# Ledger of designs, part 92: VH-VL binders against o27280

Target 1, 266 residues: o27280
Amino acid sequence: MDSMNVPEVLEIKRIVEESESVKTFIFSWDFRREVRPGQFVMVWDFRDEKPMSVSLIDPVRSEIGISIRRVGEFTDRVHGLSEGDLLGIRGPYGRGFELMGRDILLVGGGIGMAPLAALADEATARGMRVDALVAARTADELLFLDRLEAAGVNISTCTDDGSCGFKGFAHERLLTLEENHDMAAVCGPEPMMFQVMRILDERDVPAQLSLERYMKCAVGICGQCCLDDTGFRVCAEGPVFWSQELSRVREFGRYRRDPAGRRVPW

## First folded at step 22 (VH-VL)

Design Ci13
Fold by ESMFold2, look of step 22:
Structure Ci13 (fold): chain C 266 residues (1-266), chain A 118 residues (1-118), chain B 112 residues (1-112)
Amino acid sequence: as target 1 above (266 residues)
Amino acid sequence: EVQLLESGGGLVQPGGSLRLSCAASGFTFRDYAMSWVRQAPGKGLEWVSAITGRGGVTYYADSVKGRFTISRDNSKNTLYLQMNSLRAEDTAVYYCARKSNFGAFDYWGQGTMVTVSS
Amino acid sequence: QSVLTQPPSVSGAPGQRVTISCTGSSSNIGWGYTVHWYQQLPGTAPKLLIYYNTNRPSGVPDRFSGSKSGTSASLAITGLQAEDEADYYCQSYDYSLTSSKVFGGGTKLTVL
């Protein structure tokens, strides 16, 4: 954990352009620092440091991949980098997904598919049956479809505009799917996750959901990632929570907090 | 047509054991979570236990936890409830019920009566 | 008593409109969990009547309707008929209970 608190400067080995707005940055990684699906790292561009989910965990090639969506100043700068350029990485941090049973449903919205793609690889390697509901606003924003197909994952797609698969929201597609699963893993926009969690609760499917909150220390000291009414710290007790833990969180699916701690609507 | 047929009910002394079965037909059994729901004579409905479609996860009401075991055999399309350490308050009609994709119990069996008498 | 409160009985004359309430709390209906309704005719197993707050399964007449508001739900029956005499149960999910699949206590509907 001590070595996880100081960024290691790593060379970008390869960049995969996943979409117009999402790139995966691949680094050599020493797996003496174990990495599990659902954990995150802090990425440092020598100016700012932001949490990012790990999307590829490949001990055979000694590589990790970190998928980053261009959404602001930090991510714009990182997207401008090339292979051979340097980034600082510290971690991994947080509680990852726990696999159970013989089959799993993945429900991912947009960039939320990143940690789920890593989980799909682990579940497949264990011989589990994996179904995925992959959601985005448009067909061009659906992520990791070829990778999931190559792994033997049964894919359902959902786009807001109907350009690929089911037209509508992920939870609406889920209501048309009758198959029950031993567990589910969910990551994406929090309003989507709220609706998906409700459905999974009602279906008797145990679910784990990955949250994102503002982080500074990533080790549970500063309190910036705390959730209302519970005191859960996303960086320490999460980012992956069971649905029964999240049911007690007043803010989940209802509002968020900005970096100054102010409540803002979704 | 979806059909659920319970069997295995009867008279049992307190502290005894009984095993209920539910034969399913007309649907892909392994794709649906299943539950047992009971109804004491003249009383309302009480959820007892549930199991996921592939059988990997089970749930129990507090009133039966540690005494009842739900299981399924997907090769035989059959749901089971093993009831041990039976008590008078377990006297009820036991229904086999299918959980829909909307979270409702959309199909029910006819029920099997369990009577626990001293 | 159940965490979902229903009146023990309701009555109405043929052709009348009646409603059956189902009152929950912030940990079930008020959280956002959906409500389902079951009809149990005398001597029979329960049958799904309304699901997902408002939807009717095939074969259920449109004189049965469901609604949900705040922490409560309601089943309405218009054009009451003698065959509607039955027990009616609401059902939802409650995150605060280990026995999270909760039924209301039931309402006996009597047609006068």
Scores: ipSAE 0.844, ipTM 0.945, lowest interface PAE 0.7, mean pLDDT 91
Fold by OpenDDE, fold request of step 23:
Structure Ci13 (fold): chain C 266 residues (1-266), chain A 118 residues (1-118), chain B 112 residues (1-112)
Amino acid sequence: as target 1 above (266 residues)
Amino acid sequence: EVQLLESGGGLVQPGGSLRLSCAASGFTFRDYAMSWVRQAPGKGLEWVSAITGRGGVTYYADSVKGRFTISRDNSKNTLYLQMNSLRAEDTAVYYCARKSNFGAFDYWGQGTMVTVSS
Amino acid sequence: QSVLTQPPSVSGAPGQRVTISCTGSSSNIGWGYTVHWYQQLPGTAPKLLIYYNTNRPSGVPDRFSGSKSGTSASLAITGLQAEDEADYYCQSYDYSLTSSKVFGGGTKLTVL
């Protein structure tokens, strides 16, 4: 077994409160272990383990950031931690985003902006024009706006309640934008991603989308994150997929399987 | 007013080459993906090629892949189609078309006729 | 054969209602991709008639309407007029083909 699969116990170097429900935990990172936007790590609090996207990649400071939304028992425990506390981190895992072209559109919803924020940094560093459509239920749930702005990203916001930016869903806002891009990266609620992907396909914009599924091993063995029909493993072949790949995934945007393997709607 | 004007069509022998141009005006050219669509005499519409607004990504129908090259010069508001190794079945009126934000071809040129014949 | 199937021809008298069908599959219309319609008058370039299943561009009369259901779409023309005599094409997106942009075979509408 690769040493990568053994959790490294790391000290929380810094905690950034992104919103009421989202915190970014920053760790010192040895960049001899390459990490790319779109990849995830397994976070271990010595009781349970969960996959989390990398939201910050800073080779200058030798740091990575992991943004975690408070949604359950595990994340409740993690959110109770302080700087100086310890977590186990193993990875990174999965296929990250691939950049191409001269400009990129990022479409993110809620915590889905986490991997996209990291991608924005990389794209900007490469000299690409970066536009970001940031969506959330309310203004208070919009993530990484200041960070994106500081990076030179052109931001458009939309909220379900209209508290900030366009009132409506991301795909609705997207339809109002006339600009065409060389590529797009999408991450957020799967129903959102489904609609956004459709629009991008029809606009001739190559799109990559990051999926979220129940995951256990993260190494393509247990099959818990397998997608119906295709057999794609989100942890191995993903979590980043091209739109052409996801178009063949029957469950995409339609349903998912819970930890018991039961089909449940989104 | 959005306008698209094709040029460069003509008569060419099989195996020959032509370069089509499409001059665009009335809109921010770089913000829109552009396509070439052709129509053989008495036949239906066939998508040929597409290019993103900034020109970073191109697409081709299987029937023309390896023979045709789509490009654009945003400084000149012009779309191009380099056609090499032309075949009789490439005979058609070639239209340049703008891809709208809704995914439809919302504006078309009047077309330029390409005839491949011995 | 075209990926999207249209009747080769339809006809109607002035003032009548005619419909043109566009039949796709689970990889295009049935997947959820939108359908667009184009009108091509004799000797002219195609013109966008309906976009995004049901929407009319500016200048298109409301007697033209589009609908989509399942794997098929339909163009309806009410109050048929002589100037409506043209070829009509449906267009969509198909993920299963290299050529993602797909057109119907076209329908010739004759006004009697």
Scores: ipSAE 0.933, ipTM 0.967, lowest interface PAE 0.4, mean pLDDT 95
Fold by ESMFold2, fold request of step 23:
Structure Ci13 (fold): chain C 266 residues (1-266), chain A 118 residues (1-118), chain B 112 residues (1-112)
Amino acid sequence: as target 1 above (266 residues)
Amino acid sequence: EVQLLESGGGLVQPGGSLRLSCAASGFTFRDYAMSWVRQAPGKGLEWVSAITGRGGVTYYADSVKGRFTISRDNSKNTLYLQMNSLRAEDTAVYYCARKSNFGAFDYWGQGTMVTVSS
Amino acid sequence: QSVLTQPPSVSGAPGQRVTISCTGSSSNIGWGYTVHWYQQLPGTAPKLLIYYNTNRPSGVPDRFSGSKSGTSASLAITGLQAEDEADYYCQSYDYSLTSSKVFGGGTKLTVL
């Protein structure tokens, strides 16, 4: 492709209703633009542009899927679109997940399961054993269970309210699971990721975690996605970081910053 | 029930090599990360090396990196430590230890003594 | 010189209470990593005594208790008995070290 910084206007090929609040938008994709699990794209609705994780990477059908949770004005507008409608896509950007070893634990909270679903497909195709801990507030918000099951993933579920699987937080469920893994991949609410990372560190499991931050340029120049203590830019050096990179970041799991740079709670 | 039995210790000259083994039983060996922890005579505990349950990732203390190699054979329920270029300061009791899901070393072998001396 | 600092020795009479401290830093206990305690009776291998800051494995009497606050942890032994004479080690994780599994230097408990 001639420029990855210019949005390409693509037609929505299919829409999958993942839950009441989450839809996956599927586009035809030219895989000369390689996409790796954990990378993101900028989605442009002709008014605003937001980063979104890729949840489906299907070179056989020449398709990508982008899972979007309805949470504000931009995502409300996108959720109102139909098959055949247009969106601008630029990317992919960022560092994706790197697979190693013979088995992997996925720990996903809410929409954070989206990039992990893509990773599960790649890990399974590589012959790895895949275990997934899928967490949400309620049973209705557990994402990608059928898809993970069809891929041969061993699933454990966890809901805050106990409506499905273990009642409680993902890190609490993780402490009850005995199996050690060669690596883990984690994506979800940052406080959850902090607790999960601590447990994985203590178990000698190398972990990669995918961070969400506000971003504008997606190529590392505007500074909106910088992390405290390291100067890492989520769009350039991440969004996927190794646990040892994040251990030195004071803000990780403890607070976030708004667009003006002020500390705010998660 | 859970048993860890180290073997392979002994007297060796400086610069020499030794291979330790740890036979595991009473649990699903491949589900647990394993470590070697050593204790020099009259001294405290020092973590030496760790390996993930499926063996895909290894870790080493700076004091042994490049000289020691941890490995495991999950078909034989056995953990190994290959020790090369041995030094007098490697003299210690070497323990095989299992890492629990809480991150603690919940089971230890009785240890095997390695003495590095001329 | 250990990453986790313990007193080299403590002593107490039978029936008394003793406390063994374990002082760490912002890269280990203070970061949020958990603390485990091991008892090593003379001539034997270490044995897990307390894990995950406060939990007792089966068979460990409730007169042993652990706590953690800030960058430090403590092991308390009440109703001290002669068989408690041993070395005690705290252990945690330190993200800043290649040797990330860190033990305290050990505390020799003497029962008078």
Scores: ipSAE 0.834, ipTM 0.941, lowest interface PAE 0.7, mean pLDDT 90

Design Ci13
Fold by OpenDDE, last read:
Structure Ci13 (fold): chain C 266 residues (1-266), chain A 118 residues (1-118), chain B 112 residues (1-112)
Amino acid sequence: as target 1 above (266 residues)
Amino acid sequence: EVQLLESGGGLVQPGGSLRLSCAASGFTFRDYAMSWVRQAPGKGLEWVSAITGRGGVTYYADSVKGRFTISRDNSKNTLYLQMNSLRAEDTAVYYCARKSNFGAFDYWGQGTMVTVSS
Amino acid sequence: QSVLTQPPSVSGAPGQRVTISCTGSSSNIGWGYTVHWYQQLPGTAPKLLIYYNTNRPSGVPDRFSGSKSGTSASLAITGLQAEDEADYYCQSYDYSLTSSKVFGGGTKLTVL
């Protein structure tokens, strides 16, 4: 096998329409190159390169899936691709989720459900009980519900507009749930993750959270994804962090830095 | 009605061992994280140990780390605290407390007194 | 040493308003963790008085109120009554300590 740092040109095997704005691109994968939920790959469309979470890990079919939300020029181009088209993929990179205990709570918002969906599959395969709180702005933006249900995941939904499930935010829905879990995995908008983490900490639930930051090299050398104060590199020490680690990150849930390094609100 | 009832307290020599129990009733025991909180005579509250609802994860205060072991039997709705290598400073009323979904200790037992003295 | 600082004692006459402060830091209350309050009558176990900063459990009179701002929280008791004489503890979470659950040192409230 080639180095993980060399993009491999892969054919899009199939495309799954997850929502109006999210597509999952499926590729054949050589699983001699291990990949874990929570890790990311760099997707190269031969013009630009972006980090994307792995949302499907299927060793039986020798496939991986990458879920991409349409949010800019790069993703617009990718969303314009068809089955049979080519993309460059290098990786996987970063620290993935660790599973522990008997049961796990997944809390995901929007595209944040991508890595959690993969984690759900792994957890279920290990015989863990999996509960998932799936959040989105509207019902149409809820991701992977059928897939999660098919996997035996107990799903709770919440939407900002109340179009499906609990009307409100994920942390608000979480407060209404009484069950205590052995661990939690969280991914979504950072303000959401901040609130959810707080609640989980207060409930004695160990939590892992996946951060999203602007990154270029993915190998911990360029510094673009460095977190303030701690010096954590999201691509190397993350993107999955324990709550204890993130609690020490000043910017977490509070602000972010744009590509120019400027502090901007979420 | 939620009830927590501690037992197992008593007088023990330094270096000795004691096992506390907390019998829970009135709620789905496995759905709640449980904690032990102690209070030395005339002193404030000190968190001692916690355990998740399913018992997969445990937490300990530094003061008891390596000496105390928290466990639970959800089939018996019982919380335990095995206390080894007891010290005089461990003398306290030990409360079992339920952690609510809001992160507060919403129910407490009556407490059981542990006295470590030579 | 208590991570959360409370005054050792407060006093008031019946019918008066008293306030108990709970001062934390950027690693607990200031971080955003919630504050809870407990009442402990003499010779009894603690009882939850206020949860999640401002909420009262069933059975707690509305003359008890909680607030939180910055790195501090406060418990206010209006219309002070003789039966309010007790110890009061604030509690929160601190990410910087192994003992993540932290209590205040407690405040003895005397009704004059």
Scores: ipSAE 0.928, ipTM 0.963, lowest interface PAE 0.5, mean pLDDT 95
Fold by OpenDDE, fold request of step 23:
Structure Ci13 (fold): chain C 266 residues (1-266), chain A 118 residues (1-118), chain B 112 residues (1-112)
Amino acid sequence: as target 1 above (266 residues)
Amino acid sequence: EVQLLESGGGLVQPGGSLRLSCAASGFTFRDYAMSWVRQAPGKGLEWVSAITGRGGVTYYADSVKGRFTISRDNSKNTLYLQMNSLRAEDTAVYYCARKSNFGAFDYWGQGTMVTVSS
Amino acid sequence: QSVLTQPPSVSGAPGQRVTISCTGSSSNIGWGYTVHWYQQLPGTAPKLLIYYNTNRPSGVPDRFSGSKSGTSASLAITGLQAEDEADYYCQSYDYSLTSSKVFGGGTKLTVL
């Protein structure tokens, strides 16, 4: 295995409380190792290992950020860590986002905003106009609003309960937005992404979507993240896919495979 | 009121070139993707080309790819279609159409006739 | 040859109900993409008649209705009137084609 595939033990430099359930862990990073928005790293807490999207890429401070939502045993342990504690990180892996055009629409749901926040920074740095539709169940679950605003991103919010912005789902809010963009990047719950992709396709907006699947090796050999029919490996061919690629994936927006390989509906 | 007005059609010989224009009014032009749709005499509708609102991305049907170029000038609220290497099968009424939020062509121009003949 | 298949023609008497079918596949209507309908009166440009499967733009009478199920869509016209004589086109999106915007072949509606 090359050096990239060996976890590097890194100290948590800072922890940012993004919401009640989401924390961003900041690490020193040697940028001789390139990292792109949309790529993921494998985070190792010396007991288990999970894929996590990179949410911050800061070459000036030589730092990266990983945003983690508290959803299970692994993330519970990680959320219990403090600044100065250690984690193992290997990567980055996967295909990241590709920017094109003059403006971009980001559509994110919940923790799906993590990779999009990093993409927003890159797009802004390139002089692109960035609009973001940030969706969550409730207002307190909306992520990165201050950060995005500070970066000059035009933000539209959407909440299931209407506690902030548009009341409803992201695809519903999208239908109300008249402005069309050169491209879109989408990340969030897969049912959301499915609907959003449909709308974007119908609007002639090129779209990239980041999928989430159970991953084990992260290097395309174990097949745990393989998508039905196409044989796409989320860790190798993804996690970022073009809409044209995902349209051929039978399971997209419909079901996923659990760690045992069973079909589980969304 | 939304209006789309095509111009630039005419008679050309095979291998010739034409440039179509579509003047838009009554809406924020830059916010909408635009398309060209053509209809050969006595035939159905065929999508030809599309361009995003800001003009950063373009799409072409296989039948016109490499020969046609769609563009827009948002400062002039005008959509263009540069047609090169014209063929007899390109003979059609060319419509300018606006793409709505729902993905439909909600407004159409009156069309401009392009005839390619020796 | 059209990606979406329509009957070439339909006819009805004034006051009758007529339906125009639009048959697609798993790569367009069946995938979940929406269907739109256009009316083209003789010698005129097409106009949007139904959008997003079932919705009517302002000015379109409620005697026009759209539906979608499975891989097909349908346009229904009740209370057929003489002015309804026109060509009708369905339109959708297909991910499998470079020309992703797809039209039906069109249906000529004759009012008897």
Scores: ipSAE 0.897, ipTM 0.941, lowest interface PAE 0.5, mean pLDDT 95
Fold by OpenDDE, last read:
Structure Ci13 (fold): chain C 266 residues (1-266), chain A 118 residues (1-118), chain B 112 residues (1-112)
Amino acid sequence: as target 1 above (266 residues)
Amino acid sequence: EVQLLESGGGLVQPGGSLRLSCAASGFTFRDYAMSWVRQAPGKGLEWVSAITGRGGVTYYADSVKGRFTISRDNSKNTLYLQMNSLRAEDTAVYYCARKSNFGAFDYWGQGTMVTVSS
Amino acid sequence: QSVLTQPPSVSGAPGQRVTISCTGSSSNIGWGYTVHWYQQLPGTAPKLLIYYNTNRPSGVPDRFSGSKSGTSASLAITGLQAEDEADYYCQSYDYSLTSSKVFGGGTKLTVL
């Protein structure tokens, strides 16, 4: 097996409090191992292992960041860690985002903004115009606003309760915008992504979307993250897909498989 | 007011070429995807080609792929359709249409007639 | 032969209600893509009549209404008027085709 499949024990260099439920863990990274926005790593707390998107890629500081939302036992343990504590990291894995054109629209919901934040940095560094539609249920759940602004991103916000920006869902806000971009990158709740993709397809805007599925091996062997009908492995062929690919995935935006392999609605 | 004006249509022999133009005004041209839609005499509407606002991506119907080329000059607010290797079945009124933010063709030109005949 | 199927013709008397169906499949209307309707008066270019399944552009009378369910859509015209005599086309998006923008075959509406 490749060295990339062996977890490297890394010290948490810094922790950034993004919101009440989201923290970004910063690690020193040897950039001889390339990492791209949209790729993920397997995070090992020496008890369990979970896939996490890379949310920060900083070659200048030789750092990467992993943003983790507190949603269960594993993430509860990780959120209890402090700077100087250790985690196992293996990867990166999967297909990342591809940048095209001069301008890009980022549409993110909740923790889905994590990989998009990294993409925003890359796009901006390349001299692209970056517009971001950041969605959340409430204002206090909007992520990476200051970071995005500092990077020169033009931000539009929407919240379900109207506490910040447009009152409504991301796809509703998108419908109010006349401007189209060379491409779009989307990540968030799958029902959101489904609607956003539909709109972008109908507008002739090329779009990439990052899917989230239950993963175990991360190397395309176990099949736990296989998508129905297509056989796409989210860990190998994804997690970033073109809209043309996802349109053929029957389960996309409709249901997912739980750890037991059962169909569960979103 | 949004306006689209097609030009360049005419009579051409089979195997010949024509270049259609669509002059756009009344909106920010580069922000909108544009399409060509044609209608043969006495027939229905057929989508022909589309191009993104910035011109980075083009789409073609199978019936015209390899023969037609869509392009745009955003500095001139003009959409183009280069038609090569024309066939009799390409005879139609060609419309320029703007794709709205809702995905519909919200504005159409008056069309330009292309006749392919020996 | 059109991806979206429409009846070739419908007719009605002034004041009546007429309906034009647009039948698609799981790769277009059934997938969730929106349906739009266009009116083409004789000798004129098409005009947007209904967009995003049910919405009317400014200037379109409320006699025109659109609906969508399953793999099909429908255009309803109430209080039919002589000026409504025209061709009507539905349009949607299909992910399975290279020609992703798809039109119905069109319906000729005759006012008796």
Scores: ipSAE 0.907, ipTM 0.950, lowest interface PAE 0.5, mean pLDDT 95

